VHH binders against c3ng28. Designs and how they scored, part 42

Target 1, 373 residues: c3ng28
Amino acid sequence: MLIIIRPSGEIALKSPRSRRNFEHTLANNIRSVIKEGKIWRSQGVLFLEVNDNNKNIEELSKVFGIASFSPVMSIKSYNNNLEDIINKAKEVFAEIVKGKIFSVRAKRIGSHNFTSLDVQRKVGEALYPFSRGVNLENPEVEVFIEIRNDVAYFYYKIIKGPRGLPVGVAGKTVVLFSGGIDSPVATWMMMKRGSIPVILNFNLGGSVHRKFVLEELSVLRKWSGGHKLKLFIVNGTDVLIKLSQIEKRNRVVMLKRVMYKVAERLCDKANAKSITTGESLSQVSSQTMTNLYVTEYGIKYPIFRPLIGFDKEEIVELARKIGTYEYSIKLPEYCAISTKARTSVELDEVLKDEENLNIDYEKVLENSEVIEI
Key: E = the ipSAE of ESMFold2; O = the ipSAE of OpenDDE; V2 = 0.75 times the mean of E and O plus 0.25 times the DockQ between their complexes.

## First folded at step 14 (VHH; framework vhh_7mjh_2)

Design v4 (at its last look DockQ between E and O 0.59; V2 from the best seeds 0.00; counts 0 for: pae E 9.2 > 2)
Fold by OpenDDE, look of step 14:
Structure v4 (fold): chain B 373 residues (1-373), chain A 119 residues (1-119)
Amino acid sequence: as target 1 above (373 residues)
Amino acid sequence: EVQLVESGGGLVQPGGSLRLSCAASGFTFSRYYMSWVRQAPGKGLEWIGRIYTTGDTYYNPSLKSLVTISRDNSKNTLYLQMNSLRAEDTATYYCARWGRYFSDLFDSWGQGTTVTVSS
């Protein structure tokens, strides 16, 4: 089986050097996901040759950087013989257009003694007797011919990819991963932009919390372009014991700040250049504009909040699409961060508390469980 | 008034076992998470573990001693079973009530019971 893979439109807009790099990364990711066959780049597309029984082909729909892909039939057309193209089109498309209103789309790359329009017209004429008619604007079936140099490709099925950029092209980001609905979605969004996520979880629910986090990550792994996911699990309760020393009203905000501080250390270790969270503005008490300001104050790395402008319903829809929703909703309530946070904690107060707590963030990270998925 | 009273502490030889109890009163015990915390002489508080209302437990992974936390809601009692005790386990052990939300943390403490591990 031969498949044409079309990179995301965004890739085509890049400089030649960047484009090549992105396409190269995309090819590597596809290779990692498919695990067999041959892949090569040619004239802005990727070709994938696999066995007909390859069960992983559908996984291409989860490889970021793919706009679409199509199984194709091909012939070598020597001497610019349009008749050979017409004959092959009849062979491949006669049954497809049978009894239907159809259209033919042709594209050429290279030098030929005929135009794409010639191909469309001649192939259309040849297929017309099998069909119910031709309609260019609203066909029941569309058939495609791409002539690339001395090879003609025939296809009628176009499968949509997830678009975005190939995972890996944008470096690494540390994700504060709670296991709720939001953090998996945020992770997915960052992968779509080409980032490799490094997962940081503060475990507050023991084995149950751990279980669901791992399940969610198993789902996300299908979107990672073959990249392994590293998970760091911190004992959250061990952190909370320290927070018992500060006022109750500040504990939620302080916990978030501790998470950012530990994430900062992990960025250093993992060579990540950003921190990602699933925070949405005003979704909960701890996610007010003021609290976001206070929690990230002084953090060395950019904080990405891809969900900052999303409402809960939108996030849930994405979670369903991704496949993490089913696990996230099973997370026990005690694993969630309290919604009863002060809505406007003062920066000076938090900094004072932080100083008094004197938490060794490096040690917290060192004591974490590390899992590779 | 919320009251927590620990008992069962004392002197134990290295390698020995001990079971601590915490009697709770003044609140609906079955509706609260409970925790054990200890403080060794000259050291800070160390979290041992937590038990949920469902009976599920979460323990501090850093503990070298084998611990088991359990509860009997009919008796309003929290338990801490410790095995293979070492000298480093010498501490005052406290039971603490965890609030409904994680931010509540330990809103009530017992007076503590002292465990001394010595030959």
Scores: ipSAE 0.149, ipTM 0.619, lowest interface PAE 2.2, mean pLDDT 92
Fold by ESMFold2, look of step 14:
Structure v4 (fold): chain B 373 residues (1-373), chain A 119 residues (1-119)
Amino acid sequence: as target 1 above (373 residues)
Amino acid sequence: EVQLVESGGGLVQPGGSLRLSCAASGFTFSRYYMSWVRQAPGKGLEWIGRIYTTGDTYYNPSLKSLVTISRDNSKNTLYLQMNSLRAEDTATYYCARWGRYFSDLFDSWGQGTTVTVSS
């Protein structure tokens, strides 16, 4: 089976050097995901030759950087012979249009002794006897003929890809990954922009928490373009015990500051240039504008919050589509960051408490469990 | 009112073992994660481990081989088994209830029971 793969339109807008790099990365990611096959570039598309396998179709549908792809049949049209194209179209499309209202679309690249309209008319005439009629505006089935120089490609399926940019082109981001509903969605959104996530999890729920975080990451791994996901698990209980010394209303924001500070050190270690969270503005008391300001105060890396403007139902809808929702809802109550907190903590109080706690963030990271998925 | 009452402390020889109990009342014990915490003379609090409502446990890595936490939800009782005790294990041992929210980390604990490891 031959497949035409159409890169995301955003890639086509890049400079020639950047476009070549993005297309190369996309091809490498496809090669990593589709174990057996040949892939090559040709005039703005990629061609992939593989076994006819539904698993390959499913995997391609999760490769960021793909706008769409189509399984094709092809012939070489010697002497620009339109009759050969018409005969092959009947072979490929007769059963497809049988009993249905159809349309024919044709595209041409190169020089030919016929027009795209000639192809559409002649193929339409040849297929009409098998069909229930033609409707160019609202057909039940559309068939496509793409003539690229002396090869004609025939397809009737256009399978949507996830679009975005190839994972790997935008560097690394450290994701504060609680394992709740929001952080897996935030991770997915950063991968869609070409970033490789490095996962930092503060384990507050022991083996149950760890289990469902690993299951969520296994789902996300299907979207990573073949890149492995590195997970750092920190023992969050040790941090919580130390936080027992401060005012209870400030503990959630202070815990988040500890997480950000450890994430800073992981950025240095993993050569990542940003920190990503699943925080959404005003969704919970710890995520007010004031509290987010206090939480990130003095952090040297950019903080990305891809869900900042999303409401909870939008996030849940994405989590279900990605496949992480079913695992996220099984986490124990203590593992979720759904605690009561002050709606507006005081920066000076938090900074004073932070100084007094004197946490060794490098040691917290060094004591982490490291897993590659 | 939530009450946690530790018992079973005392003097033990180095290398010995000891089992501490914590009787809980005033709340639905089976719905709460529980923990043991200790404080050696002149030092800060050191957590020992946590036990989930399911019976699963998670221990301080430095103590993992020396302690076992268990619970009997039908008797509202938390247990700490300690083995191969050393002089540095001399401390007051507290039974602690985890709050249902981070803001209350350990929201209740008892008066403690003192363990002294000495020949």
Scores: ipSAE 0.011, ipTM 0.382, lowest interface PAE 9.2, mean pLDDT 85
ESMFold2 (binder alone), look of step 14: mean pLDDT 87; pTM 0.872

Design v5 (at its last look DockQ between E and O 0.63; V2 from the best seeds 0.00; counts 0 for: pae E 6.1 > 2)
Fold by ESMFold2, look of step 14:
Structure v5 (fold): chain B 373 residues (1-373), chain A 119 residues (1-119)
Amino acid sequence: as target 1 above (373 residues)
Amino acid sequence: EVQLVESGGGLVQPGGSLRLSCAASGFTFSKYYMSWVRQAPGKGLEWIGRIYTTGDTRYNPSLKSLVTISRDNSKNTLYLQMNSLRAEDTATYYCARWGRYLSDLFDIWGQGTTVTVSS
């Protein structure tokens, strides 16, 4: 079986060099995900030939960079013989249009002795006897013919892909990954922009916390375009004990600052240029405008918060779509960062406390457990 | 009235073993994570380890081969077994209850029991 894969329109707008790079990365990602089958690029699309389409269709729906794809039937038409195209269209489409109002859409690439309108009209005439009629604006079924040089492709399904950019084209980001509902969604959103996430987990909840983080990453792995996900698990207990020295009302923001500082070191080590969090403005008291400002103060890498403008219901909807929600809701409450934070911490107090704590962020990272998913 | 009362401290010889107990009252012991923390004279607090409600444990990496934390939920008692004791293990040992969130650290402390390791 043959599948036409249409790259995201955003890729088509790139310069020729950039477009070739993005299409090459997309093809490599598909090859990594499918594992068996032949894939090639041709005039702005990709073709994938495989023996069985059920598993491959599901996997393609999770490959960023794909706008849509269609299983096709095809014929080679020597001398661009329109009658061969009409006969094949009847074979493929007769049962599809039977008893229904339909439309025919045709597209051509290359030089032919007929127009796309000729194809639409002639195929429509040939299919009409099987149907209840034609309606170009509101058909019950729509059938498609795409003629590329001397080959005609016939399809009636257009299966949506996730769009975005191929994972791998946009560098790396370090994701602060707690294992709650929000951080897996933020990870997914960064992969959709072509970034490879490097996962940093501050483990406070022991083996139970670790278990759910690993399960969530296994789900996200299905969306990574075949790229492995590298997980750094940091034991946060030594840090927590040091934080007992400061005012309780400032500890949550300080803990988050420590997380950002360790993430900075991981950015250096992993050659990542940004830090990503699942934070949403005002969702909890630790995420007020003031507290986010203090949390990121003096951090040298950009902080990406893809969920900053999302409400909780919107995030949950995405988490369900991605498949991480069912694991995130099982995470014990004690693994979460406390919601009882001061709504507006003082920057100068936090900076002074941080100086006095004198935490060795490099050492914290060096003691991490490293896992590839 | 929430209370934690440590016992079992005292003088022990280098290389010896000691078991500390912490009796809990005034709360549902089985629903709380517990820890042992120690403080050597003139030094700061050092976390020893945590025991979860399931009995699973997590230790300070520098101490993990030297200590064992256990609990008996039917007796509302937390235990610390220490082996191969050295002079640097001389400290006051505290039983502590974790708050609702682990990031809030300890909300209840015992008065401590003193362990002295000397020949």
Scores: ipSAE 0.032, ipTM 0.528, lowest interface PAE 6.1, mean pLDDT 87
Fold by OpenDDE, look of step 14:
Structure v5 (fold): chain B 373 residues (1-373), chain A 119 residues (1-119)
Amino acid sequence: as target 1 above (373 residues)
Amino acid sequence: EVQLVESGGGLVQPGGSLRLSCAASGFTFSKYYMSWVRQAPGKGLEWIGRIYTTGDTRYNPSLKSLVTISRDNSKNTLYLQMNSLRAEDTATYYCARWGRYLSDLFDIWGQGTTVTVSS
């Protein structure tokens, strides 16, 4: 089986050097996901040759950086023989256009003694007797011919990819991963922009919390372009015990700040240049403008909040699309860190508390469980 | 009135074992997470572990091998089993209620029970 893969439109807009790098990364990711066959780049597209029984082909729909892909039939066109193209088109498309209103689309790359319009016209004429008619504006079936140098490709099925950028092109980001609905979606969004997520979880719910986090990550792994996901699980209970020493009203905000501080340390170790969270503005009491300001105050790395402008319903829809929703909703309520948080905590108060707590963030990270998925 | 009452403390020889109990009253015990904390003379509070309503437990890594926390919801009682006790385990041991929400950490404490490990 031969498949033509079309990179995302965004890739085509890049400089030649960047484009090559992105396409190279995309090819590598596809190799990792498909695990067999041959892949090569040619004239702005990728070709993938695999066995007909390859069960992983459907996974291309989850490889970021792919706009679309199509199974193709191909012939080598010797001496620019348009008749060979017409004959092959009849073979491939006669049954497809049978009894249907159809159209032919042709594209050429290279030098030929015929035009794309010639191909469309002649192939259209050849297929017309099998069809119910031709309509260029609103066909029931559209068939495609791409002639690339001395090879002609025939296809009628176009499968949409997820677009975005190939995972890996944008470096690494540390994700504060709670296991709720939001953090998996945020992770997915960052992968779509080409980032490799490094997962940081504060376990607050014991084995149950751990279980669902792992399930969610197993789902996300299908979108990672073959990249392994590294998970750091911090014993959140230890941190909470320390937080018992400060005022109750400040504990949730302080916990979040501790998470940022530990994430900062992880960035240093993992060579990540950003921290990502699933926070949405005013979604919960701990996610007010003021609290966001206070929690990230002094953090070395950029904080990405891809969901900052999303409402809960939008996030849920994405979670369903991704496939993490069914696990996230099973997470116990006590794992939620935003419950009964103060809506506005003063920076000076938090900094004073932080100083008094004197938490060793490196030690917290060092004591974490590390899992590769 | 919400109340926690620890019991079972006393004098024990090094290498010995002891089981502490915490009786809860005044609230629905089965709906709350519970924790054990200790304080040695002249030292700060040290967290021992926590048990969830489902029975799932978390422990201080430094003490995990030496302690087991359990609960009996039908008796409204929290337990701490300690084995291979050492002199450094001498402390007052407290049970504390962990609130349903993360902000409700240790909202209720017992009076404590003293454990002395000495030959």
Scores: ipSAE 0.072, ipTM 0.589, lowest interface PAE 2.2, mean pLDDT 92
ESMFold2 (binder alone), look of step 14: mean pLDDT 86; pTM 0.869

Design v6 (at its last look DockQ between E and O 0.62; V2 from the best seeds 0.00; counts 0 for: pae E 5.4 > 2)
Fold by ESMFold2, look of step 14:
Structure v6 (fold): chain B 373 residues (1-373), chain A 119 residues (1-119)
Amino acid sequence: as target 1 above (373 residues)
Amino acid sequence: EVQLVESGGGLVQPGGSLRLSCAASGFTFSRYYMSWVRQAPGKGLEWIGRIYTTGDTYYNPSLKSLVTISRDNSKNTLYLQMNSLRAEDTATYYCARWGRYMSDLFDSWGQGTTVTVSS
């Protein structure tokens, strides 16, 4: 079976060199996910030849960089012969349009002795006897003919991909991954922009916490374009014990600052250039504008918050689509950071406490457990 | 008023065992997570473990094979069983009440009970 794979429109608009690079990365990601098959690039699309297998279609639907894909039948159109195209269209589409209102759409790449309208009219005439009629605006089924130079491609399915950019083109980001609802969604969104996530988990809930994080990452692994997901698990309880000596009202922000500082060191180690969190502005009292300002103060890497403008219902909807929601809602409360904090902590107090605690962030990271998913 | 009173400390030989108790009053004990922490002379606080309202436990990995935390909600009492004691286990042991989330940390502490491990 032959499949036409259409890269995201964003890729199609790039310069020729950049487009080639992004399409090459996309092809490599598809090859990594599919394993069995032949893939090549031709005039702005990718072709994938595989054995007939519904699993391949399912896997393609999760490869970022794909706008859509279609299983196709094809013929080589010797002498620009429209009759050969019409006859093949009948073979492929007669049963598809049987008893249905249909339309024909045609597209041409290259120079031909006929127009796209000629193809649409002639194929429509040939298919009409099998059908219940034609409706160009609201058909029950659309059939498509794409003529690329001397080859005609025939399809009637257009399967949506996730769009975005191929995972790998945008470098690495360290994700502070709690395992709640929001951090898996933030991870997914960064992969959609072509970034490879490096996962940092501050384990607060022991083996139960570890279990749910791993299950959520197994789901996200299906979206990574064949890239493995590296997980660093830090003992969060040791960090919390060190914070017992500071004022309780400042501890949540201080814990988050420790997480950001450890994430900085992981960025250096993993050659990542950003930190990503699942934080949403004002969703909880610890995430007010003031508290986010204090949390990130003095951090040298950009902090990406892809969910900053999302409300909780929007995040939940996306988590259900991704497949992580069912695991996230089972995470025990003792795995989470408190949702209640002062609405406005004082920067100078937090910085003084941080100086006095003198936490060795590099050692915290060095003591991490490393797992590759 | 929340009150936590540790007992059972004392002098013990290396290789020995000891059971500490913590009597709780002034709150609904069964609704709170509880923890043991210790502080060796000249050292910082070291978390031993936490017991949840369900009875499930989570231990400091370095101590997991040596300690067992349990609770008796009918007696409002928290227990710490320690086995195969070594000189480095010499410390003051504290009973602590934990908040709803791990990040809430200890909101009430006992005065501690001292364990000394020496020949």
Scores: ipSAE 0.116, ipTM 0.575, lowest interface PAE 5.4, mean pLDDT 87
Fold by OpenDDE, look of step 14:
Parts: sequence; C-alpha cells; structure tokens
Structure v6 (fold): chain B 373 residues (1-373), chain A 119 residues (1-119)
Amino acid sequence: as target 1 above (373 residues)
Amino acid sequence: EVQLVESGGGLVQPGGSLRLSCAASGFTFSRYYMSWVRQAPGKGLEWIGRIYTTGDTYYNPSLKSLVTISRDNSKNTLYLQMNSLRAEDTATYYCARWGRYMSDLFDSWGQGTTVTVSS
C-alpha cells in the first residue's frame, strides 16, 4: 500500500532550510510510529509504502505535522500518455462515482504535454457514464489525480491529520505534570508545537497517583511522534514536610514555587529551555495573576501556560479528545493541590519563607524516580 | 483541644522491631489523614508515611527500614510498625495530623517518642 502524506501548511511557509528540517523530522517521526515500510520525501509531500496489513496506519492521525494523508493507486505514465491516466481513473474511480454526483480534481508537478484542466475534463468525461452527474461546487464524491513527473497517483479518501509541527523541532520542555485534567492537555498542546516533553511529577498520593500519571502518559505517548517520554517522579511529601514550617496560607503557593525551582534544575539537566504548566488564569485560588507572578519570580526559563486563557469546559473537551480525561477524573482529591490557597501572596513574604526553608532543589531532583515511557 | 500522644519508643537492638502508637483526642480521628514523621539528632524532619481515612497508605520511598502504618478508628489510635531497625533509624518519632487539603498538612503534632537503635 502506498500513502501520500501532506505536511502541515505551516511547514510550507518556512524557509527552505527550516522546511527541509521539519519535513525530515516528520519523516523520522512517521518512521518511528509505523515501524515498517519505506518513507521518502518528494516535492513537498511524503510517500509511505507499507504492507497492506499494517495496523499502525491509523496512528498517522496522531502524528503532529501531518495535515492529511491518502491511500493511493499509482501508475507510471510514460511519454505523457493521458490515455493511460484516463484508463486507470476508470478502473479506480468507476465504482466510487457510480450513481453519484462527482467531481474530478487534478494536480500536476513537472512537465507534461497536457494541463491539469485537461486531465479533469477528460477523466470527468470518462467517468460521467458511470455517475449521476458532475457538480464542481457540491459533489457527493470527489476523486483526485496527482501527476508528479512520470507517476500518476489516484485517490478519493483523505484522512485528516492533527496538523501542528513535528515533535522534536522545537526542543524540550519540562512539564509540571500533576495528573489532573489540565497538565496532560498542556503537554499535548506543547507537543503539537513540536516540543518534546520532559515530565516532572510531584507524587502526593503514592501508588495510586503514580498509576494514573503513567496511564495518562501512555495516552500521550501515542501523540509523541515516536519520541520516548522521560518521567521524573519526585517524592512530593518530602517537600510538604518542609513546608509545614511556614504559614498555612502560603504553603500552596510555596509548593508551586518549589516545583518551578526543581523544574528549573531539570531544565539544566535535560537541556530543556522552558517550563510548561497546565495553569489557567483564575481557575483556582492559587492561579491568580498575583500568585502566578510570585511563583515564577526569578525562574531562569520561560514558563509556558498554554491553557492560561482556557476555561474548564474547554480543557475538559480537549482532554476527552486526547483520551486522558477518563484517567484524570479518577485521580483522588488528595493528590491535588489545595483549592483553598491564598488569592494574593506577597512576594517578599514568599521570598523570606523560601530563604528560611533552604530547600536543596538539586537533591530533590536527584532523589526522584526516573521512568522512560 | 487537639492532642496527639506518641508511645512505644525505647532502646532496641539492630535488626529488632518496634511498634509505636499515637493516641488522638480532641477531634474526629476517622475524618483525618495521619502521618508519621521522624527527626534524627542533628538532622531535619523526615516524612515516614501517611494513612488516609480509607486506610490506604503512602510511604516514603527513601526509607530503608520496613514500615507499616495502620489505624484503629475505634480506638482513635495510629500505629507505626518498624522492622529490621538500624542505627540510622535512631530518632524522635512524631505523629501528625494531616488535613484533607495541602494547606492543612501537619496541622497538629505530638510531643514525640524517642527510638534508639544500638547494640
């Protein structure tokens, strides 16, 4: 089976050098996901040749950087013989257009003694007797012919990809991953922009917390373009015991700040250039404008909050689409950070507390469990 | 008034076992998570484990000693079973109440009971 894969439109807009790099990465990711067959780039598209029984083809719908893909039939058209194209079109499309209103779309790349319009017209005429008629504006079925140099490709099925950019083109980001609804969605969004996530989890619930985090990551792994996911699990309670020494009203904000500080250390270690969180503005008391400012104060790396402008319903819809929702909702409440945080914590107070706590963030990270998924 | 009173500490030989108890009063014990924490001489506080209202437990992965936390709600008592004790397990052991939310963590402590592991 031969498949034409169309890269995201965004890739085509890149400089020639960047475009090649992105297409190369996309090809590698597809290769990793499909695990068999042959893939090659040609004239702005990718071709994938696989066995007919390949069960992984459907996974292309989860490979970021793909706009769409189509199974195709092909013939070599020697000497610009349009008649061969017409005959093959009849063979491939007669049953498809049978009893239906149809249209023909043709595209050419290369030099030919005929135009795309010629192909559309002649193939349309040839298919007309099998059909109920032709309508270019609102057909019941659309058939496609792409002639690329001396090869003609025939298809009628277009499967949508997830678009975005190929995972890996944008480097690595450390994700503060709680296992709730938000953090998996944030992770997915960053992968869609080409980032490889490095997962940092503060375990607050033991084996149950760990279990659901791993389940969520198993879902996300299907979107990672074949990239392995590295998970760092920190003993969150070791941090909490230290936080018992500060005022109750500041503990939630301080916990977040500690998470950022540890994430910063992980960025250094993993060569990541950003931190990602699932935070949404004013979704909870700890996620006010002021608290966000205080928590990230002095952090070396950019903090990305892809959900900052999303409401809870939108996030839930995305989580359902991604497939993480069913796991996230099972996470026990005691694994979540408190919703009763102070809405506005003073920076000076937090910095003073931080100084007094004197947490060794490197040690916290060093003591983490590391898992590769 | 919330009260937590630890007991069961003492001198034990290496390889020995010990069971600590924490008697709780002044609150509805069954509605709270409970934790054990220890502090060795000259060291900071170390979290041992937590037990939920359901009876589920979460232990510190860094602990080398075998520990089991349990509770008897009918007696308002928290337990810590320690096995295969080592010299490094010498510490004062505290029970602490843990609220439902993170902001309520360790909101009450006992006076502690001292465990000395020595030959």
Scores: ipSAE 0.383, ipTM 0.753, lowest interface PAE 1.7, mean pLDDT 92
ESMFold2 (binder alone), look of step 14: mean pLDDT 86; pTM 0.863

